VHH binders against Bifunctional D-cysteine desulfhydrase/1-aminocyclopropane-1-carboxylate deaminase, mitochondrial (DCD). Designs and how they scored, part 2

Target 1, 364 residues: Bifunctional D-cysteine desulfhydrase/1-aminocyclopropane-1-carboxylate deaminase, mitochondrial (DCD), of Arabidopsis thaliana (Mouse-ear cress) (f4hyf3)
Amino acid sequence: SPPSWASHLRPLPSHTFSLAHLPTPIHRWNLPGLPNGTELWIKRDDFTGMELSGNKVRKLEFLMAEAVDQHADTVITIGGIQSNHCRATATASNYLNLNSHLILRTSKLLADEDPGLVGNLLVERLVGANVHLISKEEYSSIGSEALTNALKEKLEKEGKKPYVIPVGGSNSLGTWGYIEAAREIEEQLNYRPDDLKFDDIVVACGSGGTIAGISLGSWLGALKAKVHAFSVCDDPDYFYDFVQGLLDGLHAGVNSRDIVNIHNAKGKGYAMNTSEELEFVKKVASSTGVILDPVYSGKAAYGLINEITKDPKCWEGRKILFIHTGGLLGLYDKVDQMASLMGNWSRMDVSESVPRKDGVGKMF

## First folded at step 1 (VHH)

Design A3 (framework vhh_sonelokimab_d1)
Fold by ESMFold2-Fast, scan of step 1:
Structure A3 (fold): chain B 364 residues (1-364), chain A 125 residues (1-125)
Amino acid sequence: as target 1 above (364 residues)
Amino acid sequence: DVQLVESGGGLVQPGGSLRLSCAASGFTFSSYAVGWFRQAPGKEREFIGAISGSGGRTYYAVSEKGRFTISRDNSKNTLYLQMNSLRPEDTAVYYCAARPYGSGSYYNTRAYDYWGQGTLVTVSS
């Protein structure tokens, strides 16, 4: 059943599927250079499982349940060529014995070439998803709703029963994923022998459903933390309006501008990285062992550190929970840009080594 | 070290115009909403207008009836208020305010964590 503080929201989900490995861990995240008394903690939603899922599986637990309840045999969704959402949807569909169709935007003007097997594409193709390529220009001129509806109509004509999941899984039903995540965090804090309480929750914003859910859950529930979302595409005003649409769809009775603070972390642009952003991801990995996705979580963490650096007094004494939204496979799309940062290799010097008497070593 | 410094206030005749400026420093100006408030002697502080970080959304007090225009130049870290058709009742101290990390609405004074010192506007013949 929903949390008591969320029982007035509509629609109330009747059913979910257990797809994610929950609860995900919360632990200290020791980044250097934090102000006096500032504590950074991390919520490991990169550990939700389901073949490297991240944040999207929490939404899919609700959306896939609706698909099955509507007797769908096929799932359609849409996203960029390295979409974590599309990869998660393909994997979830396979787990539930549903066919998946992914409409993927590419930077190529004419999408007639094989898109390859890099990152999320490899997982999608291995689990048997049907990949439909479109250009960014076609996406912009036609729009995601018309594109998914065109594919839906085609598949219906072929005798299939498709269910459409919007970009990023970000609709009112999908928002329940992070409403439930807020309850999960409350329960984790209640299990602790100390009185740990977060002042701030920080997360990346790509499609809006994650930030809508966690901010509403924090506002209505016991967390009462300020939620900071770092947008990696569009601008903060776009997301305030988009999140408001999700909140209105839930009959939440709150204003998006009261429950979340949206910061611009787009930098060079959606899915594009500055050298400083990539160097930051490398530094975080080498100093903490946490590997951030350079498109989403990496930009959010970089944006947070920049805000702290510009105004350290506002962050002194605060306890901050950063939500790692996953997306490790997106790092492989950045290999060429990161090659110059990776100098930690060498040819082993065997000049003083004595070869084996038999001339051949075991390789096991 | 956040600073907001208002300028452009002064004496103007009824029906005249003034442009106020607010120079911002010490925070990521383009990511945060900023607004204008005023307070006349013996009255409560009132909201005049606010503009989103990108400049894509503007919000105005209903009482202004289109006489005031808020704008920003993120390349100069500066907020502006263009005031036209000024009336004696517009006489007040005008304050620039920013909400760099608040969770409040554009209309809520408590949502604004940083305030300038104010600039006096006097509308009199």
Scores: ipSAE 0.000, ipTM 0.102, lowest interface PAE 23.9, mean pLDDT 85

Design A4 (framework vhh_sonelokimab_d1)
Fold by ESMFold2-Fast, scan of step 1:
Structure A4 (fold): chain B 364 residues (1-364), chain A 128 residues (1-128)
Amino acid sequence: as target 1 above (364 residues)
Amino acid sequence: DVQLVESGGGLVQPGGSLRLSCAASGRTFSTYAVGWFRQAPGKEREFIGAISRSGGSTYYAVSEKGRFTISRDNSKNTLYLQMNSLRPEDTAVYYCAADLRYYDFWSGYYSPSEYDYWGQGTLVTVSS
């Protein structure tokens, strides 16, 4: 059943699959250098499930229910080569005994070679997903909708019953994932013995469904926090328009520019990193134990800290909830770029050590 | 910077209607959330209604909801307040106000201190 503040939205989903480990924890996140009285807290959506890890499974609980209700036997989705969404979709499809087809946009000029097994690709290929590789130019010139429709038509001619999930699961139905997350946060705050209330909610924006859902839920519900979305691709104007389409599809009756503040955090572009972004991810890991993914949550957190640094007075005394959207496997795609940042190794000095006298090796 | 100029005030009889306009200067009008406030002699400025940058969201004082309608036309750089079923207690100077910030619009929209720019006011007198 939907929250009472969302009962006017249409369509109302009546069924979901329990795929995610919910509720995810909320706890303090002690980044150094914050203004006086500024508190960072983190919502651990990276804990939604190891193979399903991140924000995408919240959307898939709604989208997979519709796929099965429509009698689909196959799921099609699309994304970049290290897409967390595509990995989560492949895994969820396997759990539900559905075939998955992933259209993946390579970062390389040519799509003619095996994309490899690094990060999300290994999980996708292990669970049996069918990978369809395309070039960046093909993605840009044809568009995701036409590409997924072409594959859908092909599979239908082969006797399959495909269900198409758009980039990142970001359609009106998928938006319910983070409308529901807003309710979950409300309930977690109500269970606390203190009167903790967040002034701000901060999250990465890759495809728009997460920011549409959390901002609508914050606006309509009890949270009433200002939602800040940090875009990791395209630009803020694109996402205001895209989110508006999702809100209109829900009959929400609100304007996207009123409910969310979208900041540009794409840096070099989708899935690409500046050295400063990677250094930031390393600093966060070493100082807090939280490992951000460099494509989504890392760019959003970096963008947030940059906004705070530009105007620290505006952030004094504020309580900020950061949503960690997962994506640890995407970090492994950055090993070569991060090698120069890692110096915390040495060969152990065993020169004063005495070998065992019993002549038998022991592993432990 | 933005300059706000109210117009449309005057004498109106109880039960009557009146439409106030607020003309804003320049190309930046669409960057402001704007609202209407009023101040009767010897009283604090009180909130009437506010409208978001795009016009997609409106907020009203509970006492005025249903009688007053706020709207904006960004192509004309103009804000409107349609006032219906006017009562003698609606007699006040009506002010147009603009907030530069997107920040916490819904959690401060009723507070005069949250607005950066103010018009000079237009007098509305509701009397026979």
Scores: ipSAE 0.000, ipTM 0.108, lowest interface PAE 22.3, mean pLDDT 84

Design A5 (framework vhh_sonelokimab_d1)
Fold by ESMFold2-Fast, scan of step 1:
Parts: sequence; structure tokens; C-alpha cells
Structure A5 (fold): chain B 364 residues (1-364), chain A 127 residues (1-127)
Amino acid sequence: as target 1 above (364 residues)
Amino acid sequence: DVQLVESGGGLVQPGGSLRLSCAASGRTFSNYAVGWFRQAPGKEREFIGAISWSGGITYYAVSEKGRFTISRDNSKNTLYLQMNSLRPEDTAVYYCAASRKTYYDILTGYYSEYDYWGQGTLVTVSS
């Protein structure tokens, strides 16, 4: 059943699959350099489980339930070559005994060679997903809707029953994933012995469904926190309009500009990183033990710190919840760019060491 | 806002060493990428080197690589330039600069995004 504050929304989901490990933890996150009285907390959606899921599995709990209810035997989705959504969809499909077909936009000039096994690609190929490569020009000129429909028609002619999930899982049904996450946060706070209440919720924005859901849930429910979304692609005006479409599709009766603040954190561009962003990820990992992905959560956290740096007084005394959306396999796509930051190695000095007389010589 | 004040300049003999300091006033120096520039008489301003806000990344112009070392101490809000094996052609006014822009690419050596500049300190290398 939906939260009472969301019972007027349509469509109203009838069923979900239990794919994720919920609830995910909320804990204090001690980044250096915060203003006086500013508290940063983290919601660990990187810990949703199901073969390294993140935010996408919350949407898939709703979308995969609809696929099965429609008697689909095959799932189609689309995204960039290191798409967390495509990896999560492939894994969820396998778990539910469904065939998966992923349309992936290559980072290479031409889509004429094996895309390889780096990061999300390895997981997708290991779980048996069917990878369909397209060029960046084909993706931009044809569009995701026409591409997924073409593959759907082909598979239907082959006797399959495909269900199409849009880019990022970002449609009105998928938005329920983070409407439900808002209820989960509300329940976690209500069960605490203290009076912890968040002034702000911060999250990365890639496709729009996550920010639509959490902002709507915060607005309608008891959280009443200001939601800040840091866009890692496109621009904030694009996302205000896109989120508005999702809200209208839910019959929510609210304006996107009233419920979410969208900040540009694109930097060099989608899936590209400045040296300062990667150094920030290293600093966060070394100081807190939290490893951010460089494309989504890393850019969002960096964007947050930049906003705090511009106006520290506005953030004094505030309690901020940051949502870690997962995506750590994307870190392996950045190995070469991060190599110069990783100076924490040395040849062990064994000059004073005495070898064992028993010669146990065990390596592994 | 940050204000930057360079110090440590002066007269040095060829082959000598000198350490320049740049003191930043303001609460948030640790959030800025910072760099050193110089301007020799009759020449355009020249990039020397930069260091990221954490100190983890340093980048140097090829002409100075191996002779100059940039470092920072965020607890003291101070940037340093250690200059070794100084030559007469190193004579210039040395400036420190800070960038609030987190998308500055230090690794390419481009410096178009420095927002705050010091007043400069003169280094003269002669006998």
C-alpha cells in the first residue's frame, strides 16, 4: 500500500518485487571543512545489494513487477556504455528469469567492435544480457524511443514478449521507487530515540526519476526537507521540464520548481571528469571510507561542497542528508585518469627480514 | 572572497634557492585550486605551476620542471613555491592566484579560471 500522503497519485502500483536490501542505512558522514553546526549524513543506497545495485533497483522493483504482470519474457532498455541502469536491469532480469536486451551507446567513434568488459559491461555480459551497440550519432539522431521500439518490433517478430523500460527507468511508474524511499527515510527517522530532522536532501540527477520521486515524497510527506539535485548531464531547465512531465503523469498537482532545486554539476560533461572531481573522490574515500562513483554521486557531493563554499553562512546549522546512488563499477572506467592520484604504494623493505627455516613458501 | 599576499622575494645569486610564500585570508582557502605565475620585464605573464585544493595533484610548466616545487598547507592557509638552481632568466615578479572553479583542469596547464590574484613579489637573480 502507498503512503497515505501519496494515495491520490496515479498510477497507483499494485505490486512490487523485493529485489533490494531495504531499508538502507543512514549514518553521519564527516567531511572536513563544513561550516559551524552543519551536519552531513548519508543514505547508503549504494548498499541496496542485488549485484552492486544503487538507486536504479528501487525503480526496477516497480517496473519489473509491471513487466511480469504483462507476461513479458524479455526486457529492453537503453543507455550509455557505462549505464548503471542497464547493468541493474540486466541483473534484475536474470534474477527474475527474463531475457534482457540492452541498447548501449558506445564511447568509441564507431559501434563496430566489441565494447569490452570494463565496469558495468562485465556484469552485463556475465549475467547473459544481449548487448546491442549503437554510435553516439545514431543515439542522438534517432532517439531512445525509436531505437527501443525498433528492437521491440524485431523481437516480437521472433516470438518474444518484450517490455520496454525507458532510459534510466525514469517514467511515472519508476518514480514510485523514490516516493517509497521518502517513506522509508521518514520511518527511519521516526524510529530513532532522538529528534533528528533533515533540512536538506541532496542527490545526483542523471535521468530525473530519482529526483522526481524523492522531491515529491519530501513535499507531500513528513520530511519537508529542501531537495537539491545536482545534474550530471544536460542542464537544470531541461530537468525541471522533464520532472514536470513525470509529476503531471502522476497527477501530483505540483510544480517541479516548487519542490526541487536543480544545480548544474556537469563539469566537463556527462561521464567526463575534471582532475578536481577525481581528487575529491579520493579525499572523501581516504577521510571517510565512503567511495563515491565519479559520474553521479561524486559530482553531486562535489557540487554540494562548492555551494557550501560559495555561501557558508546559508549552510550553518543545517542538517543535510546525501543519498549515495551507488555506481561504483563506473570507478573502473576512471583507472587511467586516477593513476597519478594513487601514490600510496612502496616496495617493502625486507632487508632486515629473516626467512622462515621451515620453508612454508605459501603464496595463496 | 580570498585575499592573497605573496612574500619571500628578493635578491638571490645565480645557483641559489628561494622559497616564496602566499598567505590567504579567508575561511575557505582549502577549497581553492592555487597556482604560481611570473612576469619578467617586457614579457607576458607566464604559468609556473599549480596545486589542487587537496594538495594531491601538482602540475608544472615544462621549463621549470625539476627546479621548482609547489606545496600548500591548508591548516595555515599558505601556498609555497620552492625555487632551486635559480638563473638570471628567472628574474620576474611572482604572483599567486586562486580559482574557486572546481572544473579547472590543472593537468592541461590551462589557467583561464583564476579568480583571485596577489599583488606580486619581485625575485631578482643577479650577482
Scores: ipSAE 0.000, ipTM 0.098, lowest interface PAE 22.0, mean pLDDT 84

Design A6 (framework vhh_sonelokimab_d1)
Fold by ESMFold2-Fast, scan of step 1:
Structure A6 (fold): chain B 364 residues (1-364), chain A 127 residues (1-127)
Amino acid sequence: as target 1 above (364 residues)
Amino acid sequence: DVQLVESGGGLVQPGGSLRLSCAASGLTFSSYAVGWFRQAPGKEREFIGAITWSGGSTYYAVSEKGRFTISRDNSKNTLYLQMNSLRPEDTAVYYCAAGRYTVEYRGTKYTYEYDYWGQGTLVTVSS
């Protein structure tokens, strides 16, 4: 059953699949340079799985259950070339013995060549997803809804029963993923021997469903934390309107501007990085052992630190929960841009270390 | 046409062990959660344990934890129940079932529905 504070929402899900590793851990995250008394904590939604890693599997638990309930044999979704959502959807589809079709918007000018096997693409192709490439111009001129509908019609003519999942899994049903995540956080805090309570929850915003769910859950439930979303594409006004559509679809009776604060963190633009963003990701990794995705969680964390730096008095004494939304496989798409930051290698000096003797060493 | 066929039941002495199998046909087995139930004479059907469609999660009724182990082989469309340290009160007809369901999560129970049931296999635990 849903949380008691969410029982009035519609539609009310009746079925889910157990896909994610839940609960994900909450632990202290010690970044240097925070104001006096400011605590940063991290919710490890990168640990929801390996091939399913990130925030998207929480939504897929609901969406895949609806697909099977509707007797679908095929799943269609759409995203950018390094979409974490598309990778998670392909993997979940394989687990459920469903065919997957991914419409991927290439970062290249033309869509007429093999996109390769870097990062999320390798996982998608290994698990048997059918990849359909489109150009940026085609995506912008046609739109995701018309593109997925065109593929749906084609597959239906071929005798398939497709279920369409929108960009990022961000519809009213998918929003339940992070409504449930709010309950999970409540339960984790209730089982602690201390009285830890978060003043703020911070998360990246790419498609809107994650921020809609966590902000609604925080507003309706016991968390009552101020939710900050850092947008990595489009503009905050776009997401206020989009989230409002999701909330209206749930019959939630709340205004998006009352339940979430949306900050612009897109920098150079979607999937593009400034040198400062990449240096920040490296610094976080070396200081804390946490590896942020530079497209989503890295931009959100960088944006948060910039907000704190602008007005440290407002953040003094606050306890902040940052949600790590995954994306490690997409980091491989940044290898060339990160290479100049990585100087921590050397040829081992074996001149004085140990005498050479045949047959002593083994491969392991 | 969906069928679930249990096998492996029989007479076993207290303290003994038994392995039940359930062969599925007519469905995409890997898309279904599957579980074991039993019904003793004069009692209603009770839940024993279940395994998710992928085999990634299992859960058991509290009285059976530690004695029974559920597993599946999706390549063979087969569900298994390994029963150890059997007691006379374990005497029952054992049924396998397949369905779509949500698991109990931290004290919250979601709707579940077992769509398909086998005919059952008798397990008798006596000296």
Scores: ipSAE 0.000, ipTM 0.121, lowest interface PAE 18.4, mean pLDDT 85

Design A7 (framework vhh_sonelokimab_d1)
Fold by ESMFold2-Fast, scan of step 1:
Structure A7 (fold): chain B 364 residues (1-364), chain A 126 residues (1-126)
Amino acid sequence: as target 1 above (364 residues)
Amino acid sequence: DVQLVESGGGLVQPGGSLRLSCAASGRTFSSYTVGWFRQAPGKEREFIGAISWSGDSTYYAVSEKGRFTISRDNSKNTLYLQMNSLRPEDTAVYYCAAKRGYSYGLYTSPADYDYWGQGTLVTVSS
């Protein structure tokens, strides 16, 4: 059943599948250089699974339940070439014995060739997803709705029963994933022996459903934390309008600008990184053992630290919960850009070592 | 880059009413989240209420709800606080505050605001 504070929302979902490993942990996250009394904590939604790692599976728990209820045998979704959503959808589809078809946007130069097996692509191709490449120009001129509908019609003519999931799983039903995440956080805080309460929740914004759900849940429920979203594509005004559409679709009766603060963290652009962003990811990993995705969570964390650095007095004494949205496989797409940052290797000097008298040891 | 100037403060008898104004410089006001705070002698700054950038939503501290009303006129770049049934305990310096730029949300802590006026004194006394 839904949270009591969300019982007025419509449509009310009938059920969900247990796909993710929930609840995910909340723990202290000790980044150096924070202002006096500022506490940073992390919600590990990267721990929702390995092949299902990240925020998308929370949405898919609702969307896949509707697909199965409608007797679909096939799911269609769309995203960028290293889309975490497409990888999670392919994996969840396999778990539920559904065929998956992924429309992946890439550069015009690369659209006519095998996209390879790097990062999310390897998982998608291993679990048997059907990959359909389009160019960025085709995506912009045709639009995601028309592209997914064209593939849907083709598959229907072939005797399939497709269910379409929009980019990022970001529709009103998918928004329930992070409405439920807000309840999960409430329960985790209630079961603690201390009185921990967060002033702020921080999360990356790519498609809008995650920020819509967590901000609505924080607003309606007991969390009452201010939600800060760091956009990694488009602009904040686009997302205020998009989130408003999701809230209106839920009959929530709230204004998006009242429940979430959207900051621009786009940098060089979607899926592109500055040197400073990649150095920050390396520094975070070495200091805390947490490895951020450079496309989403890395940009959001970098943006947050920049905001804190600009006005440290405003953040003194605050308790901040950062949501790690997963996406570690996207880091492998950045190997060439990060090679110059990685100097921590050497060939072992064995010149002073004495070989064992008993001969050659086993490898295992 | 917004500058805030409060006005309308003064001496009021108990039971009286007063309207405070907060004027913002330029045409930046309609893009800012704006709120009212007060600080009584020897006490910390306390939240009174806030109004969303669009003017569609208003929020109040529980203790002030029913006596105080917040409104804004974006055409005049002005925020208002209507105070009714004033009591001696309402004596304080009243501050207008704004959160800058493209960041919008409901903020109830002084630490959340980027820009502050100098304040206007309200004294409730016979």
Scores: ipSAE 0.000, ipTM 0.118, lowest interface PAE 20.5, mean pLDDT 85

Design A8 (framework vhh_sonelokimab_d1)
Fold by ESMFold2-Fast, scan of step 1:
Structure A8 (fold): chain B 364 residues (1-364), chain A 125 residues (1-125)
Amino acid sequence: as target 1 above (364 residues)
Amino acid sequence: DVQLVESGGGLVQPGGSLRLSCAASGRTFSSYAVGWFRQAPGKEREFIGAISSSGGSTYYAVSEKGRFTISRDNSKNTLYLQMNSLRPEDTAVYYCAAHPKFLRYSSSWYEYDYWGQGTLVTVSS
């Protein structure tokens, strides 16, 4: 059943699939250089699964249940070439014995060549997703809704029963994924022997459903933390309006600008990185063992540290929960840009080592 | 309609293993998601795990993950539960259940419309 503080929301979801590994851990995250008394904690939504790693599976638990309830045999979704959402949707579809069709926007000028197997593309193609490649110009001029509707009509003419999931799974039903995440965090805090309470929750914003859900859950429930969303595409005004549409669709009776603070962390643009962003991801990995996705969580964490650096007194004494939204496979798309950052290898010096007299050693 | 009949229950010693079977009859066993539940005396019916219609996906209750394995053979219309490292706490009547909607799982027992009669598993020396 839904949380008691969410019982007035409509429609209430009837069903979910257990796709994600929940609850995900919350632990201290010791980044160097934080102001006196400022504590960073991390919610490991990268641990929701391996092939399902990240925030998207929380939404898919609700969306896939609706797809099956409607007797769909096919799922359609859409995203950029390294979309974590498309990878998670392809994997979840396979788990549920549904055909998946992914409309992917190439980063190249033309969409007439094989897009390759880097990062999320390899997983999608291995699990048997049907990839439909489009250009950036076609995506921009036609729009995601018209593109998914065109594919839906084509598949219906072929006798299929498609269910369309919007970009990032971000609709009112998908928003329940992070409404439930807020309840999960409440339960984790309640089971602790201490009285830990977060002042702030920080998360990346790509499509809007994650920030809508966690901010609504924090506002309505016991968390009562200020939610900070760092947008990695578009602009904050776009997302305030988009999130408002999701809240209105839930009959929440709340204004988006009252429940979330949206910051611009776009940098060079969606899926593009500055050298400073990639250097930051490397430094976080080396200092904490946490590997951030450079497209989403890496930009959000970088944006947070920049806000703290700009006004450290504002953040003194605060306890901040950062939500790691997964997406590690996006890092593999950045290997060429990161080559100059990687120097921690050497040929082992075996000059003073004695070879075995019993011949060739074992490989393992 | 689908009808389910469990078998393979009995007395086992602690630390032992047991394999339960659930034989299905009806028009389209291969289109149903199916699960295993158990009920100990004085306890509520507890979810153990579920398997997709194709057998490609399995879901387990957190407490049972690693000790119990669910599988199916659609050519034989049969569902299996392999139970390892059995404990006295595993003593219960074990039920197989089918969900009438394609590919849906639920840990809630009342969402399953088709149930077997149950098979008793006793773990005792």
Scores: ipSAE 0.000, ipTM 0.182, lowest interface PAE 13.4, mean pLDDT 85

Design A9 (framework vhh_sonelokimab_d1)
Fold by ESMFold2-Fast, scan of step 1:
Structure A9 (fold): chain B 364 residues (1-364), chain A 126 residues (1-126)
Amino acid sequence: as target 1 above (364 residues)
Amino acid sequence: DVQLVESGGGLVQPGGSLRLSCAASGRTISSYAVGWFRQAPGKEREFIGAISWSGGSTYYAVSEKGRFTISRDNSKNTLYLQMNSLRPEDTAVYYCAAQLYSGSYYPLREGAYDYWGQGTLVTVSS
């Protein structure tokens, strides 16, 4: 059943699939340079699965249940070339014996060549997803809705029963993924022997469904934490309006500007990184063992640290929960940009070593 | 090494409700994901619902359309299936099953369940 504080929302989902590994852990995250008394904690939604890793599977638990309930045999979704959403959708579709079709916007000028097998693309192609490439110009001129509808009509003519999932799984039904995540956090805090309470929740914003869900859950439920979303594409005003559409679709009766604070963390633009952002990801990995995705969680964490640095007094004594939204496979798309940061290798010095008298040993 | 015993089956009128219990012994169920399956006369065994080892997630067969609810009580070492709005086609032997959590959770895969009960018969008729 839904949380008591969410029982008035409509529509109420009737079914979900257990796709994610839940609950994900909450633990201290000791970044250097925080103001005195400021505590940073991390919610490990990168641990929601391996091939399903990240925030998207929480939404897919609801969306895939609707697809199967509608007797779909095929799932269509759309995103950028290294979309975590598309990878998770392809994997979940395979788990449920559904065919998947992914419309992927290339980062290159032309969509006429094989996009390759790097990062999320390898997983998508291994699990049998059908990849349809489009250019950035085609995406912007035609729009995601028209593109997914065109593919839907084509597949219907071929006798398929397609279900369309919007960009990032971000619609009113998908928003329930992070409404339920808010309840999960409440339950984790309630089982603690201490009175840990978060003042702030911080998360990346790519498509809007995650921030809509967690902010609504925090506002309506017991968390009552101030939610900060760091946008990695578009502008904050776009997302206030988009999130408002999701909230209105749920009959939530709240204004997006009251429940979430949206900060611009776009930097050079969607899926592009400054050298400072990549250096930050390396520093976080070396100091904490947490590997952030440079496109989403890395930009959100970098943005948070910049906000704290601008006004450290406002963050003194606060307890902050950062939600790690996954995306490790997208890091492999950044190898060339990060190579100059990686100096921790050497050829092993074997000059004083004695070769085996019995000859060649096993290779591995 | 866990033993599962179902109870609560019986004759029910169409539209009625029934609550099945699955008692575990030998070991606690807190490290197991647990599920319910049924087998109707002349049909293959089918999945009904499951609850993860942590209790944090549930999965239901969409064909039941929200009529069944799974829960567990670790203090009683017991799994439950609440069945509402029962229909003649729900007539079956109901089995509980436990899947030892090994880092993965496969609620729909019958072959992933390590331990099975002997079943309890539910008959829905006038």
Scores: ipSAE 0.000, ipTM 0.111, lowest interface PAE 22.3, mean pLDDT 85

